# Designs tried in a protein design chat: VH-VL binders against Large ribosomal subunit protein uL10m (mRpL10). Part 31

Target 1, 224 residues: Large ribosomal subunit protein uL10m (mRpL10), of Drosophila melanogaster (Fruit fly) (q9vpl3)
Amino acid sequence: RGKINIQRPKAPHYERARVVAVTQPKYPELPKAKSCFKTRAERTQQQQENPYNEIIAREVRNWLDHSRLVAFFHLSSITADDIFRVRVQLHKQNLHLKSYGSKIIEQAVKNTRYEAIVPLFHSNHCIVFSPDPEKTAALLRIVRRVPQMVLLGGIVEETMLSRNQLVAYAQMPGLHAVQAQLVQTLSQAPGHLIQQLQAHQNSFVQVLDVHAKNQMNEETPKST
Below, E stands for the ipSAE of ESMFold2; O stands for the ipSAE of OpenDDE; V2 stands for 0.75 times the mean of E and O plus 0.25 times the DockQ between their complexes.

## First folded at step 3 (VH-VL)

Design u25 (from i31 with heavy chain N31Q S104Y; framework fv_imvotamab_arm2; at its last look DockQ between E and O 0.01; V2 from the best seeds 0.00; counts 0 for: pae E 18.1 > 2, placed apart)
Fold by ESMFold2, look of step 4:
Structure u25 (fold): chain C 224 residues (1-224), chain A 118 residues (1-118), chain B 112 residues (1-112)
Amino acid sequence: as target 1 above (224 residues)
Amino acid sequence: EVQLVQSGAEVKKPGESLKISCKGSGYSFTQYWIGWVRQMPGKGLEWMGIIYPSDSYTRYSPSFQGQVTISADKSITTAYLQWSSLKASDTAMYYCARHYGDLYFDYWGQGTLVTVSS
Amino acid sequence: DIVMTQTPLSSPVTLGQPASISCRSSQSLVHSDGDTYLSWLQQRPGQPPRLLIYEISNRFSGVPDRFSGSGAGTDFTLKISRVEAEDVGVYYCMQATEYPWTFGGGTKVEIK
């Protein structure tokens, strides 16, 4: 009993509830404590002053090219200790928490299909990369208890997904279970079959689309 | 002060459509999930589903999937529960409730009694 | 689905005496993150439910000290140290550890 309480002291609950209850945090209210993540001002200065932005942009491109799961978050005010604990928990699941300046992201995705993601990085943000798309459920479970990280959307198997689509993807059973449920649905009465298919069609299409993209990617070389 | 105000009681015939509402006030409507809960006469509580008003993401209990539609209009801070064709078995009290993440309900609406007869 | 079983179904209690309500889940409510998402709700006669306790033992804002929650794993208890007239109603446990969210069947507390 006491062991459960020590995992969730009231102070973290209060801070989390407070952050969730307010509208978007103002930039000046970010904590002053040293953080693994840079403030917006610090990121902007580093972009302007750093002659090696191209090297960092290549790192971002490498993560995008080798990650089957990419998730984008708005990042509210958070202490360095809290974000470090989240990063460690994510890392145990092969989920890699990163943050980059918006100019660097622009350079990394220039002339790629991912150029549409650039507006996501005009506010304080973070990105989670993973080679394991099946870790999407684990990612969302971990972040559910971190209100400072607000999911914006993601990329799964090179397919851009909205927040809603990514959450739906995480809830999908395995491919065998999806196939079994489709068979059960087709065996129902005609009127009920149409209703069941309409209710699940977007989720099943997303899983099948990801699967089809994965097969196509294995036949073609990756983007540089 | 957080408030959820639901639309008034409804008396309907089987086969009619119905859309009941839940208006949130006193908080940032798009930052919290809204759930719907059914209470059959003299019975306990049943979770029907939830919606995140910011992007209209919904998740339904398997028992209610395809039976009702949950929606929201964030411009007027209102969530909805809708039937295309009511049955007498839909007679119940319906509650909306706000919750923190997908963890627990913290504030509840006053309820909307739906009666489907004759 | 996680089945939530409450006992007793009815708890007639003398004013000022304690009441104890049990809730048992069909499987552990300990989430993979180490926390347990078990809540207690109160529904007074003719009123909507309201939150009493979240995450086993944390009292929600405005809930009197006479309400306390305890438990772990699959077994949970709500206690009212001294029942008052305003405590009459039905009490529900609820789990949010796994989809779908499920409620206990309810326990009616009434004054003898």
Scores: ipSAE 0.000, ipTM 0.407, lowest interface PAE 18.1, mean pLDDT 74
Fold by OpenDDE, look of step 4:
Structure u25 (fold): chain C 224 residues (1-224), chain A 118 residues (1-118), chain B 112 residues (1-112)
Amino acid sequence: as target 1 above (224 residues)
Amino acid sequence: EVQLVQSGAEVKKPGESLKISCKGSGYSFTQYWIGWVRQMPGKGLEWMGIIYPSDSYTRYSPSFQGQVTISADKSITTAYLQWSSLKASDTAMYYCARHYGDLYFDYWGQGTLVTVSS
Amino acid sequence: DIVMTQTPLSSPVTLGQPASISCRSSQSLVHSDGDTYLSWLQQRPGQPPRLLIYEISNRFSGVPDRFSGSGAGTDFTLKISRVEAEDVGVYYCMQATEYPWTFGGGTKVEIK
């Protein structure tokens, strides 16, 4: 009694196969559960310019145009509470933390000088804006306490900086501090120069004085 | 501190024009949207529209489109809401509010009561 | 337009007891960018509205921890864990996911 291989049933006789093929219940294709997730294609096609997106895109452009400091961050598994805390801390320093969708960013920077930032926004991200480039150090100090925020780069004084460059910038003394140091150095330079010039003159006078004294001593006749 | 200070209460007759103001202080006025919200007596809040003071770009609710004009003068950090011809139905409290990106309307003015009566 | 429906219209609450307000949207408030632009506002008698919660569950600065927001998609809830006298007022939900932005009809919280 041949072991009926249940896993590979012998192909039915040609006639039976034909009947089975015709009698196979055509199950209505389960309506493809329209995944509530509009396919990327549907999302892109229905990109009827949501007036809201335009509004936000305009806002983003304005922030970029009026900020002297812009920093881009990747967000890694950060909670809303953590974001809020950071936002408050940043706000106290006149640093404005914003988060925008990638599409909004793309729309905002399209055909602008900022178009190069688009690749930074492929993941969860946030942007920090400030009118004050001197706040870079403060920004980095605050963000260092937030491991979920990863610095990607930034824009300082209309110059795009890498992460490393931004860190280096933050470590530099502020322009005003440097200027102050320069002024201080320059203010000290004349005094030093004068001292050096006077030192030679004084030494020369001293040598002459010694010479004069020696000559006077030689001319004093030993009164026997 | 962020503050929005609105102009005082107005009593007008039907057909009169009116312009009320909202002055922002304590923040960069040009960086944030300003919106107007209507609240009729004993009723809820109604979004009227918003303006971006930097370039005076405006968006209106369809219900208020053509009925009011929203404007801003960034030089004095002031937003405006104006009517060319008031109606009795315009009687309401009007609030200006700052729109802070994803925080929406985070700061509100104290409101301006507009009374339109014959 | 997205219609925001709040329930109940009125919520009499005993001091110290919890309160819950529901807000339902006519469509999903999930924006294409993945965020949900739902906020809750409080308006005390004779005062302007005040922002309480943004993006469903985030408390705005200065808002007590007794206020909490939750929800997803079309159903949202504001909870007050322990109602205080100062919490008397009208509460509004607002959506900013789609233009035009719209408010709920409001829920009046009062002390029994």
Scores: ipSAE 0.024, ipTM 0.571, lowest interface PAE 4.0, mean pLDDT 84
Fold by ESMFold2-Fast, scan of step 3:
Structure u25 (fold): chain C 224 residues (1-224), chain A 118 residues (1-118), chain B 112 residues (1-112)
Amino acid sequence: as target 1 above (224 residues)
Amino acid sequence: EVQLVQSGAEVKKPGESLKISCKGSGYSFTQYWIGWVRQMPGKGLEWMGIIYPSDSYTRYSPSFQGQVTISADKSITTAYLQWSSLKASDTAMYYCARHYGDLYFDYWGQGTLVTVSS
Amino acid sequence: DIVMTQTPLSSPVTLGQPASISCRSSQSLVHSDGDTYLSWLQQRPGQPPRLLIYEISNRFSGVPDRFSGSGAGTDFTLKISRVEAEDVGVYYCMQATEYPWTFGGGTKVEIK
């Protein structure tokens, strides 16, 4: 009995569709019938919606929006104990080390001003956030003792900076006006941040390849 | 020290409205999610929904969608759970709990007992 | 919805003896990111739930080392190596791999 009430709103359209189907049985199902039901793909996507992606993407956007300093690093193999020690040292300086998957970063920054950073995260990576851009020097001092973390670049005062530009910023006097002026000047430098960061990635890969080859040569005894 | 402090016990009649609160302190309120969990007397835990205070994004369990409203006020670091019209079946202990993007509730409020009877 | 089934429903244990609680999910809890969002909570009588273990086997801050978690896919275990008086309560597993988030029915640990 409840079925007749459910079908009531569609009765006129349903009867018409039935009549049409009888007169044209060789044709595919009417578009109306398809539009009345969710497709298998739509249902599957809805059921497989990932809460992790929604939650982390919002956190990434919030960190980006509330941080005046963001630094991007390539992360080589490092033990859990070693990375924990680095996190503790960074936290004392109001520097927050975070790791996110590439797809999550893409989701977080899609259709935002940060979308240009996506290519940086094709390999193992981590990000350091801080509300205080004056901590850039402290960040680089701490990371210098962690060879597994390789600086790729960053964002300071909403301006994207290459590795070399970020290092230059860290070397400036602690006067806010001088640092702000430097950021403005560096942002007008020739070349694209993404291209410079990709070049650093390629150079790093080449260094690793040379090191690996040298290791293999050392394992094989050389004739005198 | 991270703390979630909930409002006091409530005694209501069916059909009345109610809004209970969960105040966070000792952490950056906008960078963590707040979830609500129901525990009916003598029963287990039921996830009701979550809110991200930074943008007030909410996600509800299908069982609670349309039954309650979750909201938050960043200026006073407080999350809320609200009913427009209470039912006797809403009698339960309600917990708020915090989580980070690693998807577990790390800190819990003390609970708010809601009793709905005539 | 992912259904979380806990066994046993009740576990009487002698002080100092081990206790083991099982949790089975109706489908794999392995997320597409490769992680498993399975946690364990303890609820002592009259108290709110407390996090014990997150992501299968990681102890939360302040949780004694007598608690350990293990498992993979759909089968998970919480072990208490030496039960103490303060361990009396109800233990819940929880999954956050898929919406809606769901809890196990609970296992009551009590001293005999």
Scores: ipSAE 0.105, ipTM 0.561, lowest interface PAE 4.9, mean pLDDT 78
ESMFold2 (binder alone), look of step 4: mean pLDDT 92; pTM 0.936

Design u3 (from i31 with heavy chain H99R; framework fv_imvotamab_arm2)
Fold by ESMFold2-Fast, scan of step 3:
Structure u3 (fold): chain C 224 residues (1-224), chain A 118 residues (1-118), chain B 112 residues (1-112)
Amino acid sequence: as target 1 above (224 residues)
Amino acid sequence: EVQLVQSGAEVKKPGESLKISCKGSGYSFTNYWIGWVRQMPGKGLEWMGIIYPSDSYTRYSPSFQGQVTISADKSITTAYLQWSSLKASDTAMYYCARRYGDLSFDYWGQGTLVTVSS
Amino acid sequence: DIVMTQTPLSSPVTLGQPASISCRSSQSLVHSDGDTYLSWLQQRPGQPPRLLIYEISNRFSGVPDRFSGSGAGTDFTLKISRVEAEDVGVYYCMQATEYPWTFGGGTKVEIK
């Protein structure tokens, strides 16, 4: 009956298990004693990069660099059955929903062109990857029916896009040249794009508050 | 476009060393794992191992652990497969292939035929 | 190691007729993350392998819609709805659920 962490990707998960097995001590680790002074060994361990996190981070980097469509979502409370149904619908469209810890994301994008996305991952999140940017429209159609997933922004053809810019991209004709022109135009204002992506963190709380209040009002029976 | 170009065919004697190459172009070389696959004459495919070129981290199939060395030079976007001492049983076509996420291999080199005979 | 078994070993087929290839794994290919990492490759005579299908049923870029994949757990099928002359070659299933990644023995598709 051993439960395996289902949030971890397959290839890094296997390598993680082997790295953990190789590095594990012969007996249980003692808990770190509370102390005003850190031993040389403790200082060395704190400075040493965690090899487990690096293995998972390599896989996240591979997903980011391989995928021509990456979409970032805030994920509210959702049942296992509901998220499974969403995952199946996304999978049919070559869309891959993944969840990673914030530290893994930070490690993966550190010193890369994608480092600016780190602030998006300071709260509950999930990411959808696809090698096919034409699937952006299908992605948005599916998530419209999933109120627990709120679009924050994304990356299309290595260009960072806000929520509104991703919606605009999804509505473009299926002509590759037209879509490429939009991406090219957006890439000419990187400071503005980064600010818009960060601004969605603030509007997010307001959207949730308005949604909660509207849910209460809509549940109230209307007089017949 | 994505391309993997492998070195030319080799004819060697048992006991000789050999290093074959796989040059990637048209993509970010350091951000994709590269695998090596063997195909013996008239037989199927065998996974040998894989390398992440950014830091040269390698993972080998148990059947090939200690029999070959996989390496990469990111400055010239090239991966390598090396034998210290060839055996007649190493006669095969060797393919390099780019990993497609954690799912499969998407782009393959043309193959390097290695013939080991006295 | 997960052993991948393909049937038949060879499949002579008439042009325009369907072809079906089966692949069975010695263990479930469902990963702990819930995904099934089963792929199909095509190798035409004298050429390197080519990715056709990944994660059971997803066609790779440029792969014609006459190719389809299905299956679950340990039993998988590749179907070609109407075989064309260019479809001649050896087809391999492969698993990427656990290391080492392993391939099926191959099925040769040829025209009668």
Scores: ipSAE 0.000, ipTM 0.434, lowest interface PAE 15.9, mean pLDDT 76

Design u4 (from i31 with heavy chain N31S Y100W; framework fv_imvotamab_arm2; at its last look DockQ between E and O 0.15; V2 from the best seeds 0.00; counts 0 for: pae E 9.9 > 2, placed apart)
Fold by OpenDDE, look of step 4:
Structure u4 (fold): chain C 224 residues (1-224), chain A 118 residues (1-118), chain B 112 residues (1-112)
Amino acid sequence: as target 1 above (224 residues)
Amino acid sequence: EVQLVQSGAEVKKPGESLKISCKGSGYSFTSYWIGWVRQMPGKGLEWMGIIYPSDSYTRYSPSFQGQVTISADKSITTAYLQWSSLKASDTAMYYCARHWGDLSFDYWGQGTLVTVSS
Amino acid sequence: DIVMTQTPLSSPVTLGQPASISCRSSQSLVHSDGDTYLSWLQQRPGQPPRLLIYEISNRFSGVPDRFSGSGAGTDFTLKISRVEAEDVGVYYCMQATEYPWTFGGGTKVEIK
């Protein structure tokens, strides 16, 4: 009488195993503690099913229309906490970080001048909006510290810029600074011209004076 | 400068229809939401609804759904709030306000006082 | 609907003294986009409301620096560092995180 190995019961007959497998109660997986922060996937899925997608799309369009600076970023394995930190930093600079589903973006930009941006949103992405194009440098400074944010490109003053162009733009002196310099240069130009014109006249007068003095000296009879 | 100018005060009787206006100027009218807010005498602010003038998409507070109609004419940069049949309880100050992104209601009209009395 | 509860209802303040107004929401005001759409409005007597603070802590253009907003989640505070005579009025918090948008009941700031 073979000792029933209680520790390793013989696998039930194939047919019994099938029945047992089918009759095993599928206990609903305990809802994994929904992290307080909906995963990006959950947010994206919720956005897809959100009856308010139209409203959100309009909001996106509104942001695009009123922003003078728009920057597009790819997000690579960034945590919610990291995003929050970056968001706060950007916000302090009047930079607004937003994340939208691809479908929402598509809907928002459909038949608009922004339609060309749609291909940028095939992956995890975020958008930074600002009414101030001068904040481009600040934006790049902040995101440089965030390796998970990869700059893809942007729109500055209604012009679409590549990543490299955006970086170059950020390095340029602000428009106001350039304007101020221009005004200064223009204001100095007339003064310089006048000085140059006067310099020639003054030089001529000096030469004449010297000539006159020399003539007077030649006419002075050597009193023997 | 961004301005919202509302129509003048209205005195009406119960059962009468009314349409008040809010004209926007100094900005792209079609690119901002316009909201209406009610303030009953001596009371707080109540959100009524919003409209996106570009396509006239409208959302209402459940409390005001079916009670009022919000519309916009983008050609003259004007938003409207209208009643088909006024009630005495509609007596209030009505404000229009512009909304955009994070800025919430950033600019407000001067308000339109509506008095409904028998 | 998100219920916005403001406290106190009335805040008598001496000129030059600080004031603090609390706004509590019935649920988190963090939007799915990660932002918190809480605003503070000021309504002076006989005037329309004026935007003071948006997204919890951002001062709107032209708003004096004596106004500051703070908070997170469900608890928010508007502070006036030094109350001036012109600050008399009713202050409202507003949420725009979820529809319908809702206002707090208001806090009346008065000078003692």
Scores: ipSAE 0.035, ipTM 0.579, lowest interface PAE 4.1, mean pLDDT 83
Fold by ESMFold2-Fast, scan of step 3:
Structure u4 (fold): chain C 224 residues (1-224), chain A 118 residues (1-118), chain B 112 residues (1-112)
Amino acid sequence: as target 1 above (224 residues)
Amino acid sequence: EVQLVQSGAEVKKPGESLKISCKGSGYSFTSYWIGWVRQMPGKGLEWMGIIYPSDSYTRYSPSFQGQVTISADKSITTAYLQWSSLKASDTAMYYCARHWGDLSFDYWGQGTLVTVSS
Amino acid sequence: DIVMTQTPLSSPVTLGQPASISCRSSQSLVHSDGDTYLSWLQQRPGQPPRLLIYEISNRFSGVPDRFSGSGAGTDFTLKISRVEAEDVGVYYCMQATEYPWTFGGGTKVEIK
């Protein structure tokens, strides 16, 4: 009658094939074959090399330009089934989890106001997009149960926010005016937000290492 | 509220040129891809190509590369599909549609019927 | 090119009964960004196509919950739990994972 299955669907194992090149041409056997200039055919083949990246980079730019909420995460090793389950939960809240290579991100944000985010993506990462910034609280609630995803920071209403600033924003869902005022106040904070985002990433790696050591020592925190 | 409005039906002879239009409204025109899809009488859908209006970057299906030209004028929020020389086999309904990431084609124009006969 | 194969070619159904449409791709539709760009479109007679389902199972705005999508990799299904008179039309699956973007051949749903 319209009921859905309670059980989660299982995602199949993904195929990791990547095609970035065409067949390799052999140089002509003529002694005069000096490459003084690239031929039109060689330039055409070079332009056809990774045309996929150009298209995807423009789509990434579209996601950035149209999304009022963008959250950046470091992504540790996670199974295909686990990430699929997270993606389903996020999508119910109009939150779109995407993974792009650093080269594609660099192409997408080059010569834009987003160019400063490139250093965040030199390690394993993923991005969550949404047209609805009020979903920040729902986002953090969902990813709280996914230790492989570590929040680095984000962009809300075109304003770059550190991890702590984004958490503060999430704790004040409600009237748009109140949320806008908070974003403006946070954006006036002294310092460099990109450096803050990178510092948070480094600090969390240290915290994660301490937690790993504590777990191996079989210590359990008290829960009242 | 998002709308794509296409130009009216056309009746042409083989060899004539034609340019049909698709006007977007109710959204940021330069932030979305616009694609063109052909449907021959009684047949299914065929993707022809897309354009990103912000910089006019185009990508064509190999079957349509060199057969048509896709363009856009962002000042009037309009995308175009153009033939330099029509063939009888170009007789079809042509749809424009908006594209955004995983949504694929989310909003569609009403279609432009092109009839090419002598 | 990725070939999209739909079955059946036509599906005559009695009002209120379920309908099921299968779509198979010649290659996995999982994109390198982790998403599966598989959508379902409905085309009523004399009307433009309308988006029903995107990314396998997500209903587009205004689409009734009697429509559901499922599947993964290369095998996908669109189900209509209780066919209504307004559901008459041709249904297409589409992939946008790889260029050129391709459509299934269509499945005609009709009332008998």
Scores: ipSAE 0.065, ipTM 0.568, lowest interface PAE 5.8, mean pLDDT 78
Fold by ESMFold2, look of step 4:
Structure u4 (fold): chain C 224 residues (1-224), chain A 118 residues (1-118), chain B 112 residues (1-112)
Amino acid sequence: as target 1 above (224 residues)
Amino acid sequence: EVQLVQSGAEVKKPGESLKISCKGSGYSFTSYWIGWVRQMPGKGLEWMGIIYPSDSYTRYSPSFQGQVTISADKSITTAYLQWSSLKASDTAMYYCARHWGDLSFDYWGQGTLVTVSS
Amino acid sequence: DIVMTQTPLSSPVTLGQPASISCRSSQSLVHSDGDTYLSWLQQRPGQPPRLLIYEISNRFSGVPDRFSGSGAGTDFTLKISRVEAEDVGVYYCMQATEYPWTFGGGTKVEIK
């Protein structure tokens, strides 16, 4: 009570979060009146403006469809020089850094399996594409040195992964061999497929168990 | 190695049809645009149009709309430029070039010389 | 259509001396995505064009560092710091910001 600020009374978690937001305001972008109340003619004109966006949207859709690794980032304030250096470093690893307007992304993913990613592009963002899912570790290593790029998640082998899942994917040993075994298993009968997946899971558990036992041996050394 | 290999030189008469080709190799053909560029003898470069082979989306320069057809066959990684009826003014060198959003025309074919004489 | 105007039409230079080529667009080349799609191409005698510079100032892979690009908005420049014999040819600027994509008229670089 003696240390409590009467102007900011302690409150349930919801109200504490609101008080913090008030003391660190982020200026919301005010909607333009014209944008909020666009007429039918203005919407038609907007659809015809910037026809280059149609080319870019198709490029994005093709990258999404043919990249086995896609990573989504929130992009905070970064200098043009710094983002250029990151782009060059990534490109050397066959990793392609892109930034697009939210309208372009919406057009690119419309009526695709990737439509769920649209909300990620309501704020500043960038995307990294690659045909090489084995480059995930290199991507994360490069971006770790770039605090302005905050990993949101990604797509690997057509599977949506959270931030933590993508990090875990990048650290798994023998990834190429596991992927090859999985592809071979999928070409077989359903019952045999389940057995093959269980065998692969057992192999993966054995790799993790060897790692855990190595840690256990390091913590319980034998006396000589 | 990224390569764009074009079909050989053509000698034609006015009114004949022609289809020239541009075969891409060493990259994912459907991931990149293919554009066509004309260079008339002793003149500069003219953009004719561009195609996205994945879905055959095509844009033409207004100067060439209706005069040529740009197409692609992604199964054999080949883009095409064709005329239904050639004119003597179509005599030129024709290049194909690859486009990726950051890089406009990063790799070029060797060119196809088309000569239309009567 | 965006008109691309190059100057000079011809640039005779002494071997080892600098060359500078100007390109001016009839309107801004800044795309709605924030990038400027201005490229420089080199066409050596008897060869197809090749990419030198993209997005104003970025050298394409394998392009010597004596080539540099600069500019903004509507005014762009290609510089060759020390012209070598292999640099003889015609240089084109190109915009891919709006349809139709357009080229400058070309600048012939030759050794005098």
Scores: ipSAE 0.006, ipTM 0.495, lowest interface PAE 9.9, mean pLDDT 76
ESMFold2 (binder alone), look of step 4: mean pLDDT 94; pTM 0.955

